# VHH binders against F-actin-capping protein subunit alpha: the designs that were tried, part 20

Target 1, 308 residues: F-actin-capping protein subunit alpha, of Arabidopsis thaliana (Mouse-ear cress) (o82631)
Amino acid sequence: MADEEDELLETELSYDQKKEIAKWFFLNAPAGEINYVAKDLKAVLSDEEVYNEAAMEAFPVYNKTHMICLEMPSGAGDVIVSSYSEINENEYLDPRTAQVAIVDHVKQICTKVRPANDEELPSLYIEEYRYALDAEIQRYVSESYPKGMSAVNCVKGKDNEGPGSDFELVVIITAMRLSPQNFCNGSWRSVWNIDFQDESQVLDIKGKLQVGAHYFEEGNVELDAKKDFQDSTIFQSADDCAIAIANIIRHHETEYLASLEVAYSKLPDNTFKDLRRKLPVTRTLFPWQNTLQFSLTREVEKELGLGK
Below, E stands for the ipSAE of ESMFold2; O stands for the ipSAE of OpenDDE; V2 stands for 0.75 times the mean of E and O plus 0.25 times the DockQ between their complexes.

## First folded at step 7 (VHH)

Design u1 (from p17 with K103R L104I L105I; framework vhh_8h63_2; at its last look DockQ between E and O 0.01; V2 from the best seeds 0.00; counts 0 for: pae O 8.4 > 2, placed apart)
Fold by OpenDDE, look of step 7:
Structure u1 (fold): chain B 308 residues (1-308), chain A 124 residues (1-124)
Amino acid sequence: as target 1 above (308 residues)
Amino acid sequence: ELQLVESGGGLVQAGGSLTVSCAASGFTFSSYAMGWSRQAPGKERELVAGISSGGSTYYADTVKGRFTISRDNAKNTLYLQMNSLKPEDTAMYYCAASSPLYRIISKYGEYDYWGQGTQVTVSG
């Protein structure tokens, strides 16, 4: 009785399906590893058009989500690519230096830099608060995050010339610990929205922190932890606000990170084995055999129905 | 510390209904995928239902149409409404949590974190 190997007619994936799968891989790449994914996808897809289109669509989203830091040409400094610094799809403001970076998202490079226009910058009044806050945040980041970067952007009320209106500053902090030679990458990202409310004379502070880790020596182990915060303080001078905000951020982030350390230190070894990447199509966990090294290529091939 | 605490288990007659709950703490509940697994005596643990952070649901074939998984993010609570219960549903029910990178659980109910479980017994 010939076991009718149900030749599951591997229905050839459509262009759109391939593109979406590729996009998924790009978007879900661990911090600092999108180029590894790109390499593997390029090798497996055997369709340059699909690859390019997927990359063009995914990289901007990935870059902003991961708040990648790019070096501006000619020693102009660094810029954090973020929705909060975004002027348009390819231009990002560095408020610290009052420069705008033109970004090639797929290459993840700043190709050009220009001075910011007056209309792209906050008023002098807002700048006083932004500048003060930026200084305090830089201090904090330097102490807390090795090779960390930060920026303070005005996202609302940038044209306010004085007291009487609300405005919003956003603190973004990004830090990565990339150690591919040790098959380990980590990332820290935080976003703090500070709503300066003139009428109530209160600062409403909302924070989001994300911590990621990827271990890929013997398998694919990913950690992704997120936490939201809410706090407030009194609307004061620019300097006093800066100090207060920085202290609030420091407090919440430090406590959270400490809590994570404790939580994960207690996790049994078996728990880490369960931190596996999901397959985009089947939404199932990639079956890792204990002895197999992580291969993005294999994942891509499997998802694309390639390599039988 | 991440904690999952199940409750609501008990004895119920065949054809009856029961709701089990899972109280979550120590993590951003809304960002995690959650699930229910069960283990009957002498059987392997099996995934019963899952719900993503976005609200997408999955059900095992054995419970489809009878069980409903839901979540209340404001209360950090996961629920499993079980209707038309059968003796075959008798098991220890476990609450499970998966990191945001873990959207929909595999057929085998692999999660990052597990509760201690709540016993559900259906008397025929």
Scores: ipSAE 0.011, ipTM 0.302, lowest interface PAE 8.4, mean pLDDT 83
Fold by ESMFold2, look of step 7:
Structure u1 (fold): chain B 308 residues (1-308), chain A 124 residues (1-124)
Amino acid sequence: as target 1 above (308 residues)
Amino acid sequence: ELQLVESGGGLVQAGGSLTVSCAASGFTFSSYAMGWSRQAPGKERELVAGISSGGSTYYADTVKGRFTISRDNAKNTLYLQMNSLKPEDTAMYYCAASSPLYRIISKYGEYDYWGQGTQVTVSG
């Protein structure tokens, strides 16, 4: 449809309608920007109860989806919050340290840690593969993603005591560059599922890569680039598998980033590249309040049956 | 371990020449864009010269024609040849690197790794 101007003024919405709209804004916040969305929502919403409930429902989903990193107490390093590390609603496994982080999602902090129990950890057989892969991935990430974070989790077959059954490891890589005071935030997330297939003696490898960038100094430009990959290699020793998997991941991620750079070099001179360098208009944050006002108007139209 | 180590700084007289270098390790040097920035006491850091992974160069207006940036991918080394030096070139010179990811997710001229710097002093 062609864009049409909403002539309707905002009308009082129900509690549930306000909550679902607020949740939508939280869940669609660009990487690293959920707290700016929270500030804007507090300024627009008068109902603290609506805000609190929306935040409590949205932050856990946002945090897991963006795989946020939280510092564990006493300098134990960071835990990555994800569905792959989730023990329960507020507890997340750090397989590298064998600790479970207790998380306050809305505050985005780790309040304390506890040792993982044996049933939360993989068997010694699986751990040999997880540990070897974790070491190779850490080396790769340190070379390719300055200040990048990684984790390797077992998501299937953690109790296998030896050969004979399939198991699955997931590699998580995340890197962020957050400069909100300069109105520029960027992120990288990659997830690699490695299915160790006993019968075929093959590793099935699937990757999902995502690059986000948000430039909002004198306008609003958002990049959200995604790419899926599939590959395979032979099932070998833990050390040989780790090397092969890391090489495959390095190959695909390096090629993808190079392809993005080539694509950007082909843009016209006065486009995304020029906007990244400087903006010709007034310096402003993204107008979250105007966006909220616009969204509320559309919800009222739906409730009145004007737009279905 | 990712490292950028500058060397070659020192004291030179106005009109003289100096070459500073930056030894890089712990990353795939050929895939990174590299650059030199400088900072005089009490002033903000400024970009001096840059060189892409493909060898394309950039120079600040204040140094064009006097400075030459180059890279040796076989030795993982970045160079800045500085000629016709002026007292206003006095500064701490920093080597910088920008990964392919950082070039995509950051503003132009931003770098995700920095060295500790080498002092260049040009006397009157």
Scores: ipSAE 0.263, ipTM 0.629, lowest interface PAE 3.6, mean pLDDT 81
ESMFold2 (binder alone), look of step 7: mean pLDDT 83; pTM 0.839

Design u2 (from r6 with D103R L104I L105I Y108S; framework vhh_8h63_2; at its last look DockQ between E and O 0.11; V2 from the best seeds 0.00; counts 0 for: pae E 4.9 > 2, unsure alone 64.7 < 65, placed apart)
Fold by OpenDDE, look of step 7:
Order: C-alpha cells, then structure tokens, then sequence
Structure u2 (fold): chain B 308 residues (1-308), chain A 126 residues (1-126)
C-alpha cells in the first residue's frame, strides 16, 4: 500500500493572488503601521510590480479610511485625508483654510497646496454653520485629544445660499497615538454626519466611532472597536447649532470611552489573547509569541507560501 | 477590584540600598504595564521607573544606573531595587499599573498610569 505522499505541490501563487494578499496586508495594517507592512512586503515579495501595484491601490484607501493627517507645505496647516474631504483621488480640501492639498498617497505626504476654488467651497450661508461648528469642534478636540485633528466638511447642499434647503456637514476627528518603541499603536476616529433639515427644523446626527489599538510586544493583539450613534437636536442659529452638536459629540464619545474602560481595563488573559490578529488566507489566529519586536515578515511569507 | 499594595519602605542611610515591593491583585498582572512613581514633599509626582508586560524597562534620568525595576508575574509582584540612595530620593513611592491596550485606547501618555497604590515611604538620611 504505497503511501502516496501527496506532495502538496506548493502551487506558486499567481500575480493576482500575490497582489490581493499584498493589498490585504496594506489595507488591514494597524493605524500608523502601513509603512512597516510595506517594508515587510517589499522584502518578501519578489515582484516589484506586484508590490507597486498593490501599494498604489491600497494606500489611498488606507489613508482615507484611517483619516491620516498630513502637513501641508509652507506652514499652510494640516489636512485630513478622508472621503469627506476628497475632491479627487489626489486632492483633499481643508475647509478651515480653504486650501486644497495634493497628496502622494504612497509616500503619505502633501506635495503641493493650492487655494480652493469657489466651486469647491460651500456657500456663505453654509460656511456660517460650518465655521461655527468647526470652532466648537476644535475646542472639544483640543481638550479631549491632545494630538487630535478635526475638520468639518460640507458634503451636501454646499450651494445653498439660504434657508429652504437641506445641507449636510460632516465632522471628522482623528487622533493617533503611535508608540512603536513601546510596541503599541492606537487610533481614535470618529465621523459625525449632521443633516440639517430645513423643513423639519431638526438636525439629524449620526456618528461612527472607531477605536484601534495594536499591541505587539508579546504577540499580535489588535483591537478594532466600532460604535454607531444617533441623536438629534433642533435647527437653530449657526452658533447654537455648533454648541449643541459639539455637546452631543462630547457626550457620546465620552460615554463610549468610559464603556471601553470598563470593558477593557480588566481583560483576562484569554480575552486579551482572543484579540489576536487573524491571518488573511488561513484566517488563523496569530500565534502568541514572546517577541521583542513585531514582524509581519513571517506572516507575509506564510500567506504568500514563501515560508520554507 | 484592582489593588496595589506597596511595602518595603523605610529609613535608610545615604549610600544604602532598599527594595520596595508592590503586591498586585484583582487583575491579570502579567498583561499590565507597571511602574513606580514617587512624590517628595512639595514636589510633583514623577515617574521613576516603568516595566512593560513584556519586560521592557524605562528609568528616569535621576535614577538610571541606581534603580532596577523588575516583576515576578508568578507572584503578581512588582519590585524596585534602589541602590546608592540619596537624600533626594526621599519620597513616597507609588506602585502604578496600566493596561497597554487601555493606554492606547485612552491615548494616555507613556508616563501615565491608571491605577495607583497607597504608597510606601522611603526616607534617606543624609
């Protein structure tokens, strides 16, 4: 009975498969760690074309999803890269300064800045509300997130010149705490959609909050917590709306943070271990290893079938 | 409930050595970053030493080379070995704990801890 040693012919991954795997690693990189992933991928991938293509496709998505903040040249300020600030694939509006940042996504830098066109900016009527809200949100963020950034973008009804039509503002808040030397990185992201409804004279407020944490001193533990919120308030003056909205946001975010504290301050070992990162292909949990340095190289190699 | 109980404080002569300990309970000790802070009369509390869950250590410049922070996970105990003590080291020494994950979530500073003991007094006589 010839034990047919099924030589599992390690079928070499196709170009597309490699690309997709690479993209997955990019897209699922923890906040602030995409460049680490990039380094590892570049080292493991034998095909520069695959790497480049994967990076070109993944970095824009990653950057917007993670709402990275980039410094604009010549002290023009900072811009949050987001779908809500996006003019096009490489241009992002900072409504506060009325400037547009040209972004190299792969390098994660603002290469140029230009003034926004009138068409890219909200009407004066909308700007009044946006500006007021932005001011309140800045105050809130400065108090709550020492390294946080915020922006208020008009996403609907930007051309409304007065009352009578609905418009929508989006508050985006992003804060990262990167401490790779301590084997941990974290991120706070929130998006608040405020629908100003003129007919009903109500503001419909929807919030999405995402908290990311990656601890990798003794393994690969990743937290990705999400919470949705819904609230409303009355349509008032720009200033009053701003105050009301900011208070609502403060309330919900503060409460959520408190809830997280309760949930995660006293995590048992098993629970903590369950937060291990899943591998893309096998969907297996990353083995808990006492390593002083987190390396994705082995994971990448494994996923790419390059592991001897 | 999370508890941190410091011990080992006392009076020591300048140049002497002392080890303070912190008994931890009510949480998974091995998963937490631990630290020692001290507060002298009229001074602000300062981080003296920290040790991560993985064993990485940090020391304030004022104690570097003289103090050693260590942990015994099996005993849920944190230690601070203090050598070459100076009168300037006189302070209440506090044991501190924080979850690395929570620290990230809260985006607290690396020198911030969430839980503190009641402290143990260390007095160095010149």
Amino acid sequence: as target 1 above (308 residues)
Amino acid sequence: ELQLVESGGGLVQAGGSLTVSCAASGFTFSSYAMGWSRQAPGKERELVAGISSGGSTYYADTVKGRFTISRDNAKNTLYLQMNSLKPEDTAMYYCAATSPLWRIIKQSYPDEYDYWGQGTQVTVSG
Scores: ipSAE 0.115, ipTM 0.541, lowest interface PAE 2.5, mean pLDDT 85
Fold by ESMFold2, look of step 7:
Structure u2 (fold): chain B 308 residues (1-308), chain A 126 residues (1-126)
Amino acid sequence: as target 1 above (308 residues)
Amino acid sequence: ELQLVESGGGLVQAGGSLTVSCAASGFTFSSYAMGWSRQAPGKERELVAGISSGGSTYYADTVKGRFTISRDNAKNTLYLQMNSLKPEDTAMYYCAATSPLWRIIKQSYPDEYDYWGQGTQVTVSG
């Protein structure tokens, strides 16, 4: 028994252990960096089947969590991959164009589109509100987030045929600035849930804002700032609701950005001084391997109960 | 409201010098990375010079040694001193700024700046 226990402690990780560790690294990749993590994991893992299964399980979760944007074929525009637009694991509704995007999660591409079925679209009643809000949010995003993307989805009550029941719309806003050749990536994500309450004739508005930044030259420096909001307004026409909601979102996001600007002004100016001169063109774009090695050791010790 | 207003453009002879400036308002100037971009008719916008909040500078190869970027945080003003001007330098010159959220990203390319002014025309003759 003692001999067997000692031998088991000295054996290699099991298939399942390797897979779960790989999935953990995929799911914890910074915004825009999952493919660099994938390259390093592929080099570390000897078993291609373990790698492939881990990637197939992790990429769909990562893509939805980060609300990635994928270009639809033939210049049809972009779709946002999210739990709010999900028809099934590989199909995502773009309500703006009434199309369903077919997605290869591991390759992070939209391979084709199909027209949405009537059952996949909101009723004409709900669509009046969704469409009006989408127009106001697109205007706001185009003014405020260079290269930003947005979507408005119905998440509750899509089949309502008129007044009498609650429904819920979600606003998604995402913007990314990727500069991996300079070892710097940044992201903005916001999600606003708007609960249209029929009985009270009030809109309950909840927002979650998240800012990420990752500088990874010779180490990892990461910003992950989150802020929640609560607000409300009266239930009005579709057009008036859209204007009120967009103004509320603009107000809160603008104030949060101003607050971050103040907070960062307290840092010494030399925090990122000379970045352009110090970021060599020829360095490996992602020094993830040091982080991967440390995390694998910690996870193995945790899984086996060796070091707490 | 963030505003960038360029001035100092004009017509100059080849080999001459010109300074353009950019007055900034509506934000904490010292916290922003700033830059100058230019666009000639029918050409893509080109980043010619950048300066970090801490004063570190960047120059495009086409202007290196001839142009000098500087900032005066007390006056909220960005400058571009242009010497040894060539007809190829003829363009609309735009003041650019990037928001504090994106400051950790290198500002060496036009698509890495969020805000631009209306521009000031620089024309270099013959």
Scores: ipSAE 0.018, ipTM 0.362, lowest interface PAE 4.9, mean pLDDT 79
ESMFold2 (binder alone), look of step 7: mean pLDDT 80; pTM 0.805

## First folded at step 8 (VHH)

Design v1 (from p6 with S106E Y108A; framework vhh_8h63_2; at its last look DockQ between E and O 0.64; V2 from the best seeds 0.00; counts 0 for: pae E 3.7 > 2)
Fold by OpenDDE, look of step 8:
Formats: structure tokens, sequence, C-alpha cells
Structure v1 (fold): chain B 308 residues (1-308), chain A 126 residues (1-126)
């Protein structure tokens, strides 16, 4: 009775399969941790070509989704990489300084900066509203989010030279708290779409907030909280609109944070270590265990079928 | 720019009282949790007292019953009333602020605040 040793033919993953798996790891990396993933993938993947292709495809998506901030060369300021600031796949507009950053996504650096072209900028009419709003938002962010960044982009109607047509501004706010020494990384992202409706003389305001945290000291715990908001105000002067919008944003974001705080405050301080395991919030277990490096390597190996 | 400026430190006899203050600027004071930490020579910095944005207070066991933390949001000022002072209370006292966001992320008053003042020296002579 020939015991058919089912040689589990460890079917070697195809190139495409490896690439897709690698991409998945990149795209699902927690905020601020994509480079940890990259390091582990590079170590585990025996194919540099697969790694490079996966990185080239995933990093741009990751960077925009996470709205990473990059420093522009020569003290030109910072730029938020997002779909709202995107001119093309490698160029992103900083509307505040009217500069365009050329971005190496994989390295996550701004390699060059150039002045924006006139066609890349909003009209003077729109700029008045954008500028006013930007000023108020900057003030708000500076007061509310340590090391937070913001930008206001025109996404519709940028060529409107005066009243009579609708236009849309988008406020983006991003803040990160990186504390790897405490085995904790977190992020705040908010996007506010403001539709300036000329005919109705109303501003329609839609907000999307996301708070993320990754705890990885004695396990893999993820906080992923999202909330949508809708509000409106009257179409007024640029300054008045800016104030009104900023107040609306402040109100909703402050309330949301407060609600989260209350939810977490009920957790005894001394049990936090224990609670890191039980935090009721949307525990999406990131496939990343304790020491980011060791756990990621194991997970990557597992997914890639490289584990003996 | 966020600023925390402590004042009120000094030399006090054992059993005496002292109030230190912290003037805050450059952020929405009312939304932040505030705290006092102290550092004695050769010792690690330790959280003495904390107060949430909602007014909840925390005290280290070493100061419980003797110290009172309070805040005046209208004045953007944090206070620490210290009674029955002991030589062991001698330290540099630092005002600290913690963002709501960061508190949520870190989930612990780990004593790590986001912002710190320059400190005010409190010396208790036995």
Amino acid sequence: as target 1 above (308 residues)
Amino acid sequence: ELQLVESGGGLVQAGGSLTVSCAASGFTFSSYAMGWSRQAPGKERELVAGISSGGSTYYADTVKGRFTISRDNAKNTLYLQMNSLKPEDTAMYYCAASSPLYRIIEKAFTGEYDYWGQGTQVTVSG
C-alpha cells in the first residue's frame, strides 16, 4: 500500500501573484508604516523586479490615500500629496504658495519644485475665496492639531472669473502621531468638500473624517474610525464664508474627537495594556504582529508561501 | 506657535503652600488636557497631576490630598495649588498640554504630553 506521500507541491507563486501580494501589503500598511513593510518585503521577496514593480504601483496610491506631507526643496514649504492636489501622477500643487512639487512616490520625497502655471491656478475670483478659507483653516489646524497640515484646493470652477457659476473648494487636513518607541502610530485625515452654489446662494459642506491608530506592542490592534458630516451655510463674502466654514469644520471635528475621547476614557489607565487587546472599536487586525519587522516578515513569508 | 509659560515657583518652608501657574497660548486651550509634571535632580520626570478638557482630574499618589490642579479656560491658565509641601516635593515643575487627537491615538496618559513649558523651580526647605 504505497503511502502516496502527497508531495504537497509547494506551487511556487507566479510573478504576478507575488506582485499582487506585495501590492496588497503596501496598500494596507498602517499610516506611517509603509517603509517598514517595504523593508520586510524587500528582505523576503527574492525578486527585486517584483518588489520594484509592486512598489511603483502601490506607493502612489498609498501616498495619496494617506495624504502624506512632503517637504519641498530649498525651504519652499510643505505639500500634501492627495488626489485633490494632483496635477498628474508625479506633480502636486501647493495652492498656498502656487508651487508644484515633483514627487518620487517610492522614496516619498519631493525631488523638485516649480512655479505653477496660470492654467493650474484658480481665477482671481476663486482665489479670493480659497485664500480666505485657507487662512482660517490654517489657524484652526495650528490650534487643534499639533504638527497638522492643511490645504485648500479648488476642484471645480477654477476658471470662474466672477459670480454666476458654481465652484468647489476642498479642505484637506492631515495629522500624524508617530510613536514607534511606544509601539503606536496614528493619523488624522479629514476632507471637506465645499460646494459654492451661486444660484441658491448656499454653501453645501460635506465632511469625511478618519482617525486611525495602530498598536503593535503585544499584538496587532487597529483603530479605524470614520464619520461623515453634512452641513450648510449662506453664500457670503470670501471672508465671511471662510469664517463660517472654519467654524463648521471646527465644530464637527471637535465634537467627533470628544466623542471618541469619551469612548476611550472609560478605559482604566492601568488596564490599557490589557485593553489594547480588547479595545471594542473596529478591531481590524492588521496582519502585522508585535515587532513590526518580525511579524511582517512572517506574514509576508506566509502569504508568499516561502515559509518552510 | 504653542507656548506654555510656568510661573509661581520659589522657596517655601516645609508645611507651606505654593501655587504655580501656567499661561497657555497658541492653541485651543479648552480642548486640551493639561498636566503638571516634575523632575527632581537625578530622578525621572513624573506626572504629578492632570486635568482633562472636561475637568476630570488625576493625581499621583505622592501628592494626592495635598495638591489641586485646576484650569481657567477663560484665562487660558492652568494652576497647581500645592499644600503641605515636603522637601521631597522639591523639583522643577513643568506644565504640559496634550492634544485630544494624540490622546485618542495613544490611549494612555503615559505622561507623554505633546507640549511642555520651560518649567518653574519649587524648592522646599526642610
Scores: ipSAE 0.339, ipTM 0.668, lowest interface PAE 1.3, mean pLDDT 86
Fold by ESMFold2, look of step 8:
Structure v1 (fold): chain B 308 residues (1-308), chain A 126 residues (1-126)
Amino acid sequence: as target 1 above (308 residues)
Amino acid sequence: ELQLVESGGGLVQAGGSLTVSCAASGFTFSSYAMGWSRQAPGKERELVAGISSGGSTYYADTVKGRFTISRDNAKNTLYLQMNSLKPEDTAMYYCAASSPLYRIIEKAFTGEYDYWGQGTQVTVSG
């Protein structure tokens, strides 16, 4: 019976299995922490080709889902990497400057910019609405999310030359607070789809809001709070639509953040030192989420241990 | 642009009263937690009083019962009423603000404000 421990077979993972496991780690990295995951994976994975392929496949997905902001060369400001601004995997439109950023996803840098082609930009008709909304959203973000970033992209109907067809704008708001010296990193991401409906003369507004936070002083505690919203307003001038949309966004986001603070006030004093759970507006998922997160964490550590 | 501008400082005799105020602009005032800190020459900055977006207040032990923090959301103004002033209250008084998002993110690991005004001097003689 003593020999059974010595006879345990070393589990050998295939190249593809190692790659998929590494991608899982990258894609599940908390906001601002993918490079810590990269450092750990380099140290654990013996096969540099597995690491390189996993990174090349995961970073583009991670960067788009987290809507990371990259500084453009020559002081042109920042670009938001998202599926809404994507020209192709490595090129992202900044509609505010009419430039296309060329991105190295793995290094998370913008290596250069080029002017957008006319066909990559919305028509002057659509741009009137995009520009007005962008201005109102920038004002809102500057007031609500210090150092926050926003973008307004046209995702449908960009070639409309006037009234007669529907078009859709997407508002992206992202703000990140990285405070590793205080053992916390976090982010806000919101996406608002505004469907300008020609027949009904109504705007259909859908929002998806997400707050992520990672607290790691004496353990790992994650907040992943999400909320969806639906609203509408009348189709008016570009300026009036922009004001109405921004007011709707401000109302819902302010209300949601207030509800999160209420949820925080209901936590016991020592909760964050023991908490390994999400903090949703409506309830705490500690027992269920803690068990699930422990299971995933143990599985992940097992896979890394087997890959050594 | 977020701005905090303090006013109302000055010279006052011991046992007297003074109100300092802070005019806020460039943010949604009602959603921010606000506070007052002070720093005497050669001393560390000290949190004096705080008020949450919902109106809950906090006071340092050294000022409890003498100082009152309040906010007027219609005027975007924060106040600190200081009574029974002592020479040791002499300091530069700073208005401070904390956004709701970053307050949530840093809940367990910081009690500091992330924005500060230029300060107003309060000097208590006597």
Scores: ipSAE 0.232, ipTM 0.601, lowest interface PAE 3.7, mean pLDDT 80
ESMFold2 (binder alone), look of step 8: mean pLDDT 82; pTM 0.829

Design v2 (from s1 with S106N Y108Q; framework vhh_8h63_2; at its last look DockQ between E and O 0.40; V2 from the best seeds 0.00; counts 0 for: pae E 6.5 > 2)
Fold by ESMFold2, look of step 8:
Structure v2 (fold): chain B 308 residues (1-308), chain A 126 residues (1-126)
Amino acid sequence: as target 1 above (308 residues)
Amino acid sequence: ELQLVESGGGLVQAGGSLTVSCAASGFTFSSYYMGWSRQAPGKERELVAGISSGGSTYYADTVKGRFTISRDNAKNTLYLQMNSLKPEDTAMYYCAASSPFYRIINKQFTGEYDYWGQGTQVTVSG
């Protein structure tokens, strides 16, 4: 039985099997690193058609899942690619400018923009709340996340013309620090769902926060910390809601980041057993470059079985 | 609006003492890593001292034992007490701040900060 399983594992995989395995590696690339995976896959795949199809299928999913930011032409700012902003597979709404970004997912670029149709935008009633919240979130992000990006989208009830029905806004906050020359990449993603409940006159606020870091000098060490939050506040004017929501978001995100720093600062330095990075910067810095893990390139070659 | 405003610089005789201060606003001061860097004319900027949100301190070897960094979270103020000043301490001294997110991600960058003040000149004659 072992001999037969060894032969299966060493047998040439079908076109479709190779495609699905390549797609899996694309979709599981660390945040901001899908193009490193792409380069490694090109180096080891013999069939360019398999590569091209896998990339075509994986990049749209990866881009939405990671909520990547793309610069819009003519200095219009950035659009966040997400399921919350999606008009169709290649079109994403930027509610701040009322434009729709046309996206090439594999190249990860915004090729052009068009004005949003009235049907793609929320009502003036909803927009009052969205706009006020967007302003408060931008202020918070500028204070807390260097080069951070944010967006506020209406995901439910966009056609409400006034009080009487529930609606939902989603706040997205992203920040990336890509430093490949120092072998360190980091990311923050938070998504906050704000359910404006008409009957109860309460806002139900749910947050999902995620911090990632990838250190890859003499090996691979990954951080992936996630936390969920629940909160509420009263349903008030657009301006008062925006202030209250932003304060709630600021409180939870700031507290979580502080708790992560405290937790890591309490851990003892280790050179052998736990290869954790020392959070405070010091001249007695732990020599993290001695940690060893397999490279993504070698793992891809092993998993695909392509290195005959 | 995030601001870092230094003060307290001036002309001092060699062997003297001076305290520089940095008033901070527009962010949660107690959560940020704070630091002092300096730049002499024609030289690259160098980290002088740093202090974590929890109060842990760091000093460049060239200033250990002579300089003391401290923070007052109630007043949102960072301090650098400089004693036994030498002519080579002559420089523009900059206050700097780093967000908690940046410190979690890039802890190995001791001299990199998200925000900088405009600086205060310290001149040691001698």
Scores: ipSAE 0.053, ipTM 0.488, lowest interface PAE 6.5, mean pLDDT 79
Fold by OpenDDE, look of step 8:
Structure v2 (fold): chain B 308 residues (1-308), chain A 126 residues (1-126)
Amino acid sequence: as target 1 above (308 residues)
Amino acid sequence: ELQLVESGGGLVQAGGSLTVSCAASGFTFSSYYMGWSRQAPGKERELVAGISSGGSTYYADTVKGRFTISRDNAKNTLYLQMNSLKPEDTAMYYCAASSPFYRIINKQFTGEYDYWGQGTQVTVSG
């Protein structure tokens, strides 16, 4: 009885399947590590067309999601790449300097800078509030996130020339600690939507925080913590609103960070070391979490069915 | 700009006591994790003690029971009281600060703090 060794014909993945898998890896790369993924994908896919197409589709999404900061040419400052600063697919507004950065997403560089058009900027009335808030947020970020960046964007009502209509400002804060040499990367992202309601004379404030850490020495350990906040304050002068909003943000973020600190402090010192140890491959929801050995190449090969 | 300035170092006899201080500025001191590290000549920098924003303390085994880390948030000052000093404690002592955010990724390894002072020299004569 000839045991028909069912040569599981390793069905070669289609172009589309390869692309989607590649995209998935790009999109799910930890903060600051997309280029590592890119290197491994390029090596494993052995298809430049698939790689390029996947990169072109994934990098813009990744960059905005992770709110990467790019240096603008000629010392023009930095710009945060986000959906809130997006003018179009490749142009992002720095409201602080009233400049627009042209971005190569795949290279993650600002290639050019231009002045913002009047139509791309908020009205003087809105700018007063935006500017005031930006100043307070910068102060806060400098004190709390030494390597952090922030921006305040108007996302609604930018053309309002005075009281009588609602408008919305968004505060974005991003901070990263990249230590690949130590096999550790961390990221902070916070987004605060402030709805200025003229009729009710109330500011509705909604915050979303995300804290990430990736340890990839002798394995993959990823921490991803998210928290949502809601708060409100009264509609006042631009300066008073700025102070109030900044205080609210400071309060919530500080408390959250404190809670995290407590949570981590309770972890025995050795736990982190132990976490670095071979955490049993529980539910590999994401290739980056709790793998015995950090090998993006192996993971990519596995997903692509290329692993012999 | 964030600044950490250590003071209080000096020469002490074995068995003696010394308190070093760190004056902090340019950041919200009360929200930061603070620590002391030391580096002896020819040795790697090692963590000595740490204190959280909430007052939780950590000590290296080599100094446990002898050193006390404390903070005065009103004065933005970090302290390290060192008792029963030994020649082995001779080192440059550095004040360090880490934001709570960055602490989550801090390894108990040297260099994981966001900011460092210039250090104060402690010499213990046998």
Scores: ipSAE 0.310, ipTM 0.667, lowest interface PAE 1.9, mean pLDDT 85
ESMFold2 (binder alone), look of step 8: mean pLDDT 81; pTM 0.821

